Miniprotein binders against q9h3h3. Designs and how they scored, part 31

Target 1, 235 residues: q9h3h3
Amino acid sequence: EDGFTAEHLAAEAMAADMDPWLVFDARTTPATELDAWLAKYPPSQVTRYGDPGSPNSEPVGWIAVYGQGYSPNSGDVQGLQAAWEALQTSGRPITPGTLRQLAITHHVLSGKWLMHLAPGFKLDHAWAGIARAVVEGQLQVAKVSPRAKEGGRQVICVYTDDFTDRLGVLEADSAIRAAGIKCLLTYKPDVYTYLGIYRANRWHLCPTLYESRFQLGGSARGSRVLDRANNVELT

## First folded at step 3 (miniprotein)

Design N3c
Fold by ESMFold2-Fast, scan of step 3:
Structure N3c (fold): chain B 235 residues (1-235), chain A 91 residues (1-91)
Amino acid sequence: as target 1 above (235 residues)
Amino acid sequence: SEEEIKEIVERAKLYLERGVSPEEVAKFIAEKLKELGNPELVIYVLRMLLESGLDPEVIKKVAEELLKIYEEQGHELAAKFIRELLERLEK
């Protein structure tokens, strides 16, 4: 979020990834069980560090839904981190292009559409819509953060396999909109997350590649997508 | 520009339904997007055509002709979007 340091945001992301996840896995669980699972684990009620009064007594890093075709591939994150350290030491310019090259070389290609919502009914409703789209095959995989002690906004992440595949990124946006989501969306490649590129980064890089805004027009429903890297409207 | 994109799609669809060649329809689309100042919007035009119920093989031919135009004009991003679409249509 605004005001947090890049180091703080990176540390929070790492801790969440390492803590246990609550997962609905459509590869092994019948779709008919989804509604009960969503009712049991609404993200507005699941607490980050556990609470006897919440659905979880132990820490939860993420609440996730895996689609039937989901095949996890994080790439070579260790190789990426080693190459990043070498790049910083080399004096070579750190640009979106060099980060993209690093990501391709180490096969760290996944990325995600992000939406930030306050804890409550709107968050839970949005998550349910996304989760159903994943289980029905319109999206591949999604996660939502649990409720923080501070009560700040929670994030829903909708993943695509390859951030360099712009058509795939735009198709995911379309599916999110079809699920009834109308809030602002931003797209971030996972390589930026692994390397600690957030709003307060020292290289002054824009932390997201695309921005999507809901638009109502004619009989069709869709969105306006901005390419933030080139600062041009796509629709 | 959303209404302008929809108009381009409807006109392109009508041309294809009436037997206008993919080459001529590609030229029409490229010219209209040039007037709007953003060739990158070609991906939205092609996606809407695919969603319109037209034969995907016909849309593939239009995309192939658009790729030739944008490669010759040096519009790298538009060309890349079209290559990605053509790859998906092979599945």
Scores: ipSAE 0.000, ipTM 0.069, lowest interface PAE 27.0, mean pLDDT 80

Design N3d
Fold by ESMFold2-Fast, scan of step 3:
Structure N3d (fold): chain B 235 residues (1-235), chain A 91 residues (1-91)
Amino acid sequence: as target 1 above (235 residues)
Amino acid sequence: SEEEIKEIVERAKLYLERGVSPEEVAKFIAEKLKELGNPELVIRVLWLLLESGLDPEVIKKVAEELLKIYEEQGHELAAKFIRELLERLEK
């Protein structure tokens, strides 16, 4: 957030990924247990580093729900990172096209819809809706950050398999809206996350490819989706 | 600062015990120390890791990766401390 460096954000992201996760895995756990799990671990109360007054006494990096058909494919992240280091030392231009090429070459294609919400009832309610959509098969996988020591917004991430598959990205947006989510959504390919490219980067790259805004009333009750890269309205 | 160093050491030890590579652990340590504005504290982190009961050869690999990072970043004092530690571990 404001005042944090890219190095701080990268270190925190690594720590969160490596720390233990609270997971509801629909591949091995009956769907009937979801409501009890959600009540036990509301994201507004689960603390990042543990607290006797919270649901967790030990650190939690992420709270996640895996769908029954979920099959992770992160691609060749090591090859991607090696190629990125080589590109940086080569002096060659770093552009959105170059990053897309690296992602395709190393099969690092996943991406995610992001929503940022303050800790509280609205966050917990939104997460419950997303988690149910995942367990019911409308979405593949999602995670939410625990409550940070510093405070601030928490993030819900809803993943899709391929950021180059526009229809798949739009289908996920539709499922998020059908789950009752009405806040702003932004879509980011995981290649930007793996390479540590956030909003304030030295190459002035925009890691957000799509933006979704809920539209209430009129001829459409769904969302208005904008392709940020091409400045084109898709819906 | 003492609590922050302890947290870095505990996380790094956990990551190494879980099989995270020395290169990735070195990157984590360097990023955390950069956040604190104090790269020279790398010697404290490495000393505490050596005293933690981990395999010294694994910690030596972490130190080698940290040396590479600090040499590339131009942190001469931190790099010097790591080189002195590595020389000591050779004996």
Scores: ipSAE 0.000, ipTM 0.186, lowest interface PAE 20.1, mean pLDDT 82

Design O1
Fold by ESMFold2-Fast, scan of step 3:
Structure O1 (fold): chain B 235 residues (1-235), chain A 91 residues (1-91)
Amino acid sequence: as target 1 above (235 residues)
Amino acid sequence: SEEEIEKIVEEAKKLLEKGVSPEEVARFIALKLKELGNPELVIKVLEELLKSGLDPEVIKKVAEELLKIYEEQGHEEAAEAIRELLEKLEK
């Protein structure tokens, strides 16, 4: 059943945020240590709950790299949630524009580019490229999921500070492409996550704002970016 | 099942402290209790959350979302217990 599956996936995602993270923090760790850290903790081998033979004996929720200038700002999540409940109670139409305005009002602005890859060399190579871009200052922060017990796809998340800043979102896409990434990317604002709006939701909202597809021999970015909400190509 | 309830309460508390929505936390609680085979323990989880030092208004919202879930699932006894708790909190 779709409803049950969506609820289960949401619970799993929330649990991952609460479990310990493996972090390379460029604010306190020399960049020269990154290659050894990546070799020690390849995402295809790090297990979600700590299996025998994996690099971890304890549960790991996320594997993350923080850039030297990384400064987290979640905004007023409590105020956002209160306003969201008031909106639902009001009977007013729930639209992407209304949600965007709630996010702006409460400064819940972060978002992320997502890529889904099967466990293996391609995932580990992609993560290494992203991690190096973060440590070198082309990206601010990124994380990758550990290997699930069922062996499904893993996700790499590359964050930007402000989903309403198109230029910043596109610059992050360019940096991801410059790191050698060629798979499909989708961009999601964190406001959707805080309000529990996932792919299948009762409001029929699409939490994906942008899609990026690699373009061979194309633009300086190496990608074609589509604004999903307005169905407009951003070049 | 005291140990299971305690784990659910601690996880729900952490999610609320991290700013996860009352609706998502309600889904989490309902799913965990379903996995245990004891959806009727929802009132015990809510009572423990009320004792946890969290804002009672936030826990009231979690209870309201849980009521919707249990009504949809046809768990009339648990739904009525949640309504009684909500009435008590309004006073």
Scores: ipSAE 0.000, ipTM 0.160, lowest interface PAE 17.0, mean pLDDT 80

Design O1a
Fold by OpenDDE base, second read of step 4:
Parts: sequence; structure tokens; C-alpha cells
Structure O1a (fold): chain B 235 residues (1-235), chain A 91 residues (1-91)
Amino acid sequence: as target 1 above (235 residues)
Amino acid sequence: SEEEIEKIVEEAKKLLEKGVSPEEVARFIALKLKELGNPELVIKVLEELLKSGLDPEVIKLVAFELLRIYEEQGHEEAAEAIRELLEKLEK
């Protein structure tokens, strides 16, 4: 059940990536227009297929906000995939370290904090907080999935440039927490997505490197971050 | 090579004729174009796909997928070229 769901979710994510995006680009649009844009396109009301009465008449894959410092750089994904196929054919052991080295070699270093929220006010409020943090330069780029017909949870993705930069990953967690987000966060490198490594893969690789839990009255960060590979708290 | 482009076009047409969804065909094409590794070549392929009489909507879907890939990959020049193509397809 979990494998079919992961492949289906991956196929849906890929299909969503092909549909038009609703983008607020802080590089070209004044920050003063963000509130009007957020009011026009609340994620809980934007529908995946442009349902009647939704803010969008056309299909929407993602709603995204680009920060002023956003520069898309995903490295050599093709070289990465070729090297991954060669590695599988070689029969060499595949470890998290192997994937990290592949990512470094091909400069595929992007990763994202993920949060899953039910449609509604809490989602829209969370997204508004993240969008402001992006426009204010605390975060580089974020996206949120539109509402599905059957409902279910929507996902907010907050990107970092380098999943190997532990400090940068932790700084993004802090910025997300400062934006008022209290739910569970998981961090996933994009290399795992590009290589089709999901939960319950044949190599038993965990695609989630970090987990962040909100902590009341704790450290200045307001969260505890767990390194899942090493089972060590980083905060 | 021009032969590889023609092969992609023919395969895409065959898939559409078999009733494969435009979205699935677009994914197939985008994956094949992704394997080409050269943004300039990809743009040429998209232009040839357009000339071949493939549905502009399928090409638009391919272009969106490639735009996403190039934006994700930091290929700004390639991404901009795809944006320009998309603007032409919307006119």
C-alpha cells in the first residue's frame, strides 16, 4: 500500500509540476503587492484543476513565492542520473554517503523543508507567513500544493540551496518557526527525488535527513532538529 | 541528432494516437529531452515538435516541465528561452 501510494504521489507531483504555477516573484513585483496576491490566491481555495468557484479557472500545479535572492541552480541532474544508473549496475553498496557524494559531484545540492497541513485557515495563515519570510529575504523560495478534489493535506515546501550545509538548513528551520509555524517539519534533499528514492525503497534509504519538532519555551530556535541518519539532536 | 528528434516526434504521435493523455505524452517527451542535456538542443526539439503539427498544448506542457527542470537546475538561459517559447505558444 505504501509503495503504490508513494509512486502515485510521485506521479501526481510530477503532473503538478507540469501544470501552470501561480508565482509571486519578489524580483519583479513590489513587496507591497504580496498581501493582495495572498488574498487573491489562498492555497486552501486554489484548486488543482480549476474547479468552478475557485480563484483559478485553469489547472494549477503549484503556488510559489520567489525571493529577491532566488537563483535557481539544480546542478547536473542528467549526469547525476547517469551516474546513479551506472552505480546500480556496478553492484556496489548504495548508502546515504554514496548519494551525498553523487549530489556533491554533480552539484545537485538543493533540499526542502516539508510541512503537511489540512486545507483551511491554518494552511493559508502558514503560507502567508512563509511567503512574507521569502519576500523579506529570510527564505529564498517556497511553494505550496493547491487543494485536491478529494481534499487531503496540502504540502508547503521551503527550499535551501545546500542540504550539506547543516547551518543553512537549521537557519531555514529557524526562519520557518519565526514565521509562526508549529507543525512537524521534515527535510528532504532533491537528489532523492531526482533518483526516485521514496519511502520503503529497496536500498532501505531514508529520504528524510532531518526532522524538526516545535518546542515551547525551548531554545531561541523554538524547535528541536533531529538528524535522522545518525539519530542525533542538532539543536 | 535530427534523427533522434524525429524519433521522439514519431513516438509522441504514436502515443497520442493510442489515446495516451497529453500530460503523459508531455512527461515522456520531457524525460527524453532531459536526456539530451543541451538546452539549445531542447529548444530546437520543441520548435521542431511545434512544426511537426503536434498539439500546441502538449508542447506547452513539455515546455512547462522543462522550464521547471531548468529553473530547478539553475539553467537561467535555458529557462528564459523556454519562457520565450511559452509566450509564443500563448499568442
Scores: ipSAE 0.000, ipTM 0.190, lowest interface PAE 14.7, mean pLDDT 83
Fold by ESMFold2-Fast, scan of step 3:
Structure O1a (fold): chain B 235 residues (1-235), chain A 91 residues (1-91)
Amino acid sequence: as target 1 above (235 residues)
Amino acid sequence: SEEEIEKIVEEAKKLLEKGVSPEEVARFIALKLKELGNPELVIKVLEELLKSGLDPEVIKLVAFELLRIYEEQGHEEAAEAIRELLEKLEK
């Protein structure tokens, strides 16, 4: 169909986070085991709710790879949510700037590059490239959605520590491109996810901060990155 | 969906047999897939055309034109699928 409300998208995200994850954790597992793990759990074949014909018989919320140096830091999400409720009842304008200040104040700084791909060999190949970059230390952490019961595109999320650190965001983009990824990428801060800022949000905010497009030929950089809020090219 | 793909393949084949240019046939395929809302199905159409008994070199020209169309439209997933097919055909 045409789409989903912010409430529906938030409910689906929470359900996926609560269900079990398939994780390759490079902090505790040798890098030599990665290729076997990728062959066992290709994202195009792992089903969201389990199926006897798939690699999993039980529900899987996410398939993830943690880098050797990965150290999760969610910040003060409880304080963020309380401040958000206060902001909504205050009548104060809700803008990208006010959300950025809430995120900084509560140390909710992580964000992610998103790519959407149809189930199939290309998705599995892209995920394998990203997973290897994570295990090799070029990226910190990534996850990919399992195959939905009704089909549709799957999403690969590549995380960075601090969405306000533009250099760090651009370095992650470069590493994704170096892994052979050529599709459109968009960058979303986790504060937007926690607060329910999706495409059809009631505040009419753009749900992503940056957009990356693959660049053919020339230059050391494989992509053009646009700041969507200000419509300014960063590369 | 599968029946719709078959109709697109049949019509594209007829156009090529009539001597319609690969460029015009590519535009026809892109338009039909846009109407279905699934540009990524372009690879299925091209694979079926390759199996239809038409000259593979003519189908390659259609694929190059489709790649150009999807790159210009920003449908990067469809463009990448076509690049993969073309790479396989050159080996």
Scores: ipSAE 0.000, ipTM 0.076, lowest interface PAE 25.6, mean pLDDT 80

Design O1b
Fold by ESMFold2-Fast, scan of step 3:
Structure O1b (fold): chain B 235 residues (1-235), chain A 91 residues (1-91)
Amino acid sequence: as target 1 above (235 residues)
Amino acid sequence: SEEEIEKIVEEAKKLLEKGVSPEEVARFIALKLKELGNPELVIKVLEELLKSGLDPRVIKWVAELLLMIYREQGHEEAAEAIRELLEKLEK
């Protein structure tokens, strides 16, 4: 049942990646220009395919902010895919551990915290907070989807460079919370995305490694982080 | 170019022959298309996959993606042909 929905999501993601992106690149653009850029391109108003009355006349796949230290590194995706095919053919058990080893071997280490929000003020406010954290150096890179024609939820993706670096993943969560984000967050390694592993896969793998829930109260941290694969509370 | 297109189509066929689900094969194709980074090659791969005789669920996914791309590029005639194909696949 979920396979068809996952295929639609993959098709939409491919189209978005091929379309132009609206990018604020802190490596080349002064931080003082961020507020004007955010006001010009609020994600609740930027339309996926361009419409009269929207900020864009042409299609937009993603709205992104690159930090000063951002250096794209996807690793050896071709080697990863070849090794994945060999693993499937070998009859060897396919587990989170084997996927982790494939990712390490082929240097496909990036991952992301995901949050889904309805179009509107709260989405725009959340994105502005994330964008400022990226430009100020508290986060490395982030992107948000434009508004779909059907008005569904939009996604904010906040990337880290190494999903095996638990401390780095937790530091990103803390920075997201410090930016005022209170919604549910889930963390997914890009290796799962490159291998096409979504919900309801044939290996019964959970593609989400971590889950973060906002915690109201007097604790030292603003959130509780759960390792979903091992069912262990980290914070 | 042409060699890369043939390789993707052939690997998709092999995965289906090995019993990998149509959903997983569609995801594999999506990842290969992202890796290409060339919109013209992406369209050519999708067009070859439509002609490949693969599982109808894979063909449907390919046709849906190609329809979106054709509409985005303003290729109205090509988009209508794919829409008619999708209507036929749903029957």
Scores: ipSAE 0.000, ipTM 0.215, lowest interface PAE 14.4, mean pLDDT 80

Design O1c
Fold by ESMFold2-Fast, scan of step 3:
Structure O1c (fold): chain B 235 residues (1-235), chain A 91 residues (1-91)
Amino acid sequence: as target 1 above (235 residues)
Amino acid sequence: SEEEIEKIVEEAKKLLEKGVSPEEVARFIALKLKELGNPELVIKVLEELLKSGLDPEVIKRVAYMLLIIYERQGHEEAAEAIRELLEKLEK
């Protein structure tokens, strides 16, 4: 029953990854051009499939900013998927620990902080703050979804290169907060995305590893971070 | 229902003509057929799209994404029919 929703979400993710991206690449583009690029492509106005009234007439899967030091490494995704099929068939328990081991074995280590915002000024302002932090070297890479045809919330994804590196994950959270972001953040390892771990999955796994909530005078970091898999406060 | 299939085909064609990705159109088709309780009618929808004058390579991409969706849902009979259609389109 809940399986159809997971397949539907996976199909949407594949379509977005395959469609063209709008990219500001700080490795090849001067930082001085960022503000003009952000003004040209505000995520609340960029449409998923193109529209005469939007900045794009053609489909856009993602709007992304690559930092100067960004070096993509997706690991062995094919090997991961083959191992996942074998694991499902084996009858062995599917837990956060077994998924973590599959990810490590196949070097699929990247992950991301997610924030969901309604289309509008707050989304565009949040994205601009994140994009500037990426170009300034405080974050490695980020992307934001374009506006869906029917509306709905959009997602900003801020990536880290190793979800097993807790310090790196927490440093990214701190940089997001320093950029002025106050909304709820959740952290999802890319292995969960590749394997289709979404809400209401068959294994009753939480689809995210960490949760960050903004608190004034809270943790002295501007946020409280919870490890959702182990139910342990990290800050 | 033949009328229901015609509506799905017409909307799918319209979306493709507007530049909506084949993968997203496949998702739309799968959802509509599930709502009707007739996922098996996916082959008839694909056959009608092939007759519509659209680029066969675009329809092939729609079919491939539908295959992924149906395989994951465990609709093995419909998935096999999609594989057979794709195999014929390769020639």
Scores: ipSAE 0.000, ipTM 0.134, lowest interface PAE 15.4, mean pLDDT 79

Design O1d
Fold by ESMFold2-Fast, scan of step 3:
Formats: C-alpha cells, sequence, structure tokens
Structure O1d (fold): chain B 235 residues (1-235), chain A 91 residues (1-91)
C-alpha cells in the first residue's frame, strides 16, 4: 500500500507523538540561541529513525519551537473520546456542528495551519522563518516533521489556541505570510486528529476548516482565505 | 484542451531545468489541475500528461497530491480513480 489510508495515517501520527521531540523552548532558552539551534537541526537533515551520519542518532518524532507565552492546553481528550463513543452508539447524526460542540464541551480547542514541503533548502528556510516568528511572539508554537523517506514531503504545523476563534486563525495566517511563506496552507482542528478522523472517513467529514492561498498582488493581507465548510471567502 | 496540456508540460520542464524539485513541480501542477474543479476532467488530463512525455515520477507525485486533496474534500469517487491511476503507474 501507498500509506494514504486512514489507518496508516493514524498509526504514523501516533508513532511520531510517542517518540522524542527536539524542542527549542523560548520560555527557558534565550532567543539569541535560536540561530545556532536551527543550524544544528535543519528539518531536511534530521532523520525520523536516527542515523549516525545525521544530526540525530536516535528517533525523533517532531522538531518544535515553543513561544515565550506558550501554555499547552490539550483539554479533556479522554472525556472527548468517551463522549465520541457514546455519540456513535446513540444513533444521532454525526456532523461538523456535533464535533464542534464536543470539542467546546471538553475544551479541545487547538488547531493548526499545515504546509507540506519537499526536503531541501526551501523547507529549511520556511521552518527558520516560522521558528523566528514564534520566538519573536508573532506565533505561539510550531513543529515540523523530520525526514522519513526520500522524496516524501515534510509538514510544518503552526498552532493556534482556539479553532472557533476565526480572528485568531486569520492572524496566524497573516503572520505565516509575513514570514515569507507563499505555499498553500490548510487549517485543521486537533479534535479531528484526537478522534482519528482523517481525509478518508466514514462520516464524510472534511477535517480541513480553512484554506489559504498566496495572492501575488493588490491584497493588503498577502493571502486569500476560504472557509472550506461554508464555501465563503474571508477577507 | 491539448494546447493547455502542452503549456503545463512546457512550464513543468522549465521548472525542472531551473533545479526545482520533482515534488515542488508536482505540487504546482496539482494546484493548476485542482482549479479545473471537475475530478473526471482532472484524471483525463493526468492520463494525457503521461502520454506527453513528462517524467512518470512527476505524474506519480501529482496524483498523490490530488489524492490527498480529494480525500480531504470527502470526494471518495475521485480519490478511488486517482488510486487506480497510481496502481497503474507502479506496475
Amino acid sequence: as target 1 above (235 residues)
Amino acid sequence: SEEEIEKIVEEAKKLLEKGVSPEEVARFIALKLKELGNPELVIKVLEELLKSGLDPLVIKYVARELLWIYLEQGHEEAAEAIRELLEKLEK
């Protein structure tokens, strides 16, 4: 198989989360050390399972940067999962609105802007820009996947605290664009990840809430954002 | 149209000549094909790109990008058609 099934996606995500992370934590580390850390751990060179010839000899699940004001809050994931099982056995309709309500009830509100880039200079340059924006306070937290396979894309995830806060989501998009990022961005609430709802799912739910496209000129924002669920442009 | 397909092939070859990676070129092509909106037409264009002499590896990456997009949209029928094309390319 090519690894695009929901089962493969869930297994890979869990494995990455369980393995050790390389973290630059701006809450405890001076900002002046960031450039040296980025040079030591470029994501195009950090290997997923370790290699004596790479920056890491041991497995690395994610490379992350935590902002100075970052306060992790995953909410009540266990309560969310229990409520999800109850909903499935209840026979009630499973809709985006129902999932949104479960997320709110259990305070599982985080979400992320995603960008997929091939290993190489552009990935490392994009990550450096995002990492600097996090350390400078324009973004709260971000992570990037290590190199797992030759020719495979790597993903940069830029998190926001509350996927229901449209203004906050749009402010993060603006900060990503200000960092020089021009590729396609998609926004996904973490509630979908915790419930194992990926691109292919039996409820036909779209886990992507927003899409951001770079605009070549005339826009003060530098991007065009679409609400994927309602097919409405946000300007 | 055939003329538009030739233009995409020429643009792709030009990017490859400038040192843009096959994966980046594939993403560029996938974004252009996504704008067609009709998954059946997109699949037909991919088959025509294969016949136009573009590197099969680039087409494989384009198909994988489109598969991700269609799965994300919940468009199961289009995703299945892309999966069939990927199986043919891997023979």
Scores: ipSAE 0.000, ipTM 0.099, lowest interface PAE 20.1, mean pLDDT 79

Design O2
Fold by ESMFold2-Fast, scan of step 3:
Structure O2 (fold): chain B 235 residues (1-235), chain A 91 residues (1-91)
Amino acid sequence: as target 1 above (235 residues)
Amino acid sequence: SEEEIEKIVEEAKKLLEKGVSPELVAWFIAEKLKRLGNPELVIKVLEELLKSGLDPEVIKKVAEELLKIYEEQGHEEAAEAIRELLEKLEK
């Protein structure tokens, strides 16, 4: 991640989205087959470009699990892109509020909790827990990146259908914690991903809306959640 | 290979048609060609994009961004080939 520009990160994400995905789809596959699928495709061993000896011979962009009730709705991404171009040329301030309004207008509402983990047993164990929660109906959909050529951390993305629904976002956080996840989580709306809002963006926007930290010894929720856009603690 | 170049061209064309910026499409092309181990194939990709029916001015912007990327990455041969293409288009 060190030395990568926002444009480079966006291009890598775009390439991964366009390459084939390995999918366990609980809408059409019995839940009893999940454990065998997870054993066949552990994310620490699946390679981005299909290296010899890995489980995959072809490139893999993402490894994903779809829940039984999952119904994809990306909204009007083309309309969003056109409106974004117009906003940039208008001279109006680019803020979390203006991006939120564009997302609502064009129905681009999905978002995701992100966790970054080093390749190995801990990553594979965390992914298995998330995948089971998706198949059991506690989460809607999730994906994990394959192992990159140069190594480095991999990312697990856990999606919610509406980033403006704070209760739904917090419910997903609780389900992730219930699955045994204790690492830092950050929440990013897909509108930020589509518009290329990453760490080093020219508008100096925080690339995530929420942050979740594991809380020891007293919280019924298991986490402390911060609203980064408003700098307010939610729990 | 020829088939891989065709795929990159088709994907880049779709991204430009969706309104993805020339800058991001340039990075996309660079990453795809890096995977193939042949950054010099960038000229073939650009030539095919110029034949695709897209606005030549948009393709010129993609080429300008690719030149910057390849100069920064030290791919001198590919950078020089892009520079020659851009000079030809200016005439």
Scores: ipSAE 0.014, ipTM 0.425, lowest interface PAE 7.9, mean pLDDT 82

Design O2a
Fold by ESMFold2-Fast, scan of step 3:
Structure O2a (fold): chain B 235 residues (1-235), chain A 91 residues (1-91)
Amino acid sequence: as target 1 above (235 residues)
Amino acid sequence: SEEEIEKIVEEAKKLLEKGVSPELVAWFIAEKLKRLGNPELVIKVLEELLKSGLDPEVIKLVAFELLRIYEEQGHEEAAEAIRELLEKLEK
């Protein structure tokens, strides 16, 4: 397809980031309140732009749970953007390795495991499991998209601090699997999000770095994780 | 309306200040404007953003995206109004 599709997706993500969020913050809210909060705001029922018949009458960009130890660090995004423009102007190859180096140089290291699920019980159940893992300390932070007016799948994002730290990425995968999640997971570094690397991007890059597939009777973690860029099995 | 326009300009300027590309800022603005639902109101807001000192290149990119949307939806009056605005921005 065309490059405008990727930028349109980036714009939708930015709009969601800037609209209000529904947040359960374990740093300030007792864990005992989580079940009531999850019952009040099931992601399959929370609408993106609000509806009198839903839990929200006003727009919601994201539904999020912050862990007790959560400490956000976005790095130098402005420096990253400037370096990205320079790289594009230079005519040099744009590859996963080049983007990785750009991210390291500007300390834009966070990333996320993604799972896409249709609205319904399975989505709400998966989100509840992830939210409990965050509040219990097995995961740092997570968010889920609200239900779009146009329909389609919703996304759960589970963040890690450093996409170059393979052990940390694998530990998050393990915690997701321990929460009962069995669907395909893909891992996307936030640097790709900031630079607009989505499906059908201009540079023909795979928009995710890792994938995790559930394996019955496999490792104790219950999954196989592949480094997509280097075609290397991590588990 | 006045308050909403000021917030859009403020948000756009903050994103540009942070180094977000004009193209991404334009897509973000287009998403906010689509939410208004009324093409006539969207066009009026776009004209007010131009008057309020938002970068003309960003406004041009927003207009281009809105034109694509209105053409897809078959809103001929709105599409033509955007084309007229784009001609004025073209110099």
Scores: ipSAE 0.000, ipTM 0.209, lowest interface PAE 15.6, mean pLDDT 79

Design O2b
Fold by ESMFold2-Fast, scan of step 3:
Structure O2b (fold): chain B 235 residues (1-235), chain A 91 residues (1-91)
Amino acid sequence: as target 1 above (235 residues)
Amino acid sequence: SEEEIEKIVEEAKKLLEKGVSPELVAWFIAEKLKRLGNPELVIKVLEELLKSGLDPRVIKWVAELLLMIYREQGHEEAAEAIRELLEKLEK
């Protein structure tokens, strides 16, 4: 029925991925240059389509930081999409388990912790903390969206290599909290993003696997993580 | 302008070659054209896409999406021009 919203969100994400990125690459750039780069490109000021009053005159899809040991591997997205089309026409049940199997078969394993923040000091401060954690080796890679024309919330994405590796996902959450982040976090496998599966989908799938909430009061971990699929607390 | 048109066509063809669905490619093209903000340029791009060798159904979907958007925004002249293009494509 309302596949238009899902297709629209997928198209926007794809356009952002294909537009130029502003990247701090710790594999080729000394860590000492990070502070100057962050000051030059604060996410609250970088505009999606360019503006004479912003740091960029040309479109920017994402602002990203690559860690020293980061090795890009998106898997076989082409094979995943072909298999997804075949699955839809086959009449086979479409379940979380089926998507997990497709992701594993095609090595599309990456996923991300998401946080949504309004443009301003808190967004820029949160991004600086995440970027520092990436450059220092506590996280592998992260990106943040530029400011939209409307000035709505921006998103910070912190990636992990394998959404099926629960321990690795939880370790990333801990590193995010250690960087001073206190807002709600949600974890989404990239397989859902590549297939255009969002909140309102015809298969009634929940693309969010985990939620993390900051826990004040001396928790050693700093957060409480919920497995959304099984409705059980992991921490 | 000419360079912008060529880039959109190349990106669309690459997406189709990578197995991206024709419907999603149509939405991708519509998003790219929304950025141009100039309805005259958008119409020229649509005309060039018809000559590009892309599946005509994809281009028709793009035109239908833009017609809906321009009507919603109150751009009557642009909406009428796209409606005329769609009428020609139905033959």
Scores: ipSAE 0.005, ipTM 0.347, lowest interface PAE 9.9, mean pLDDT 80

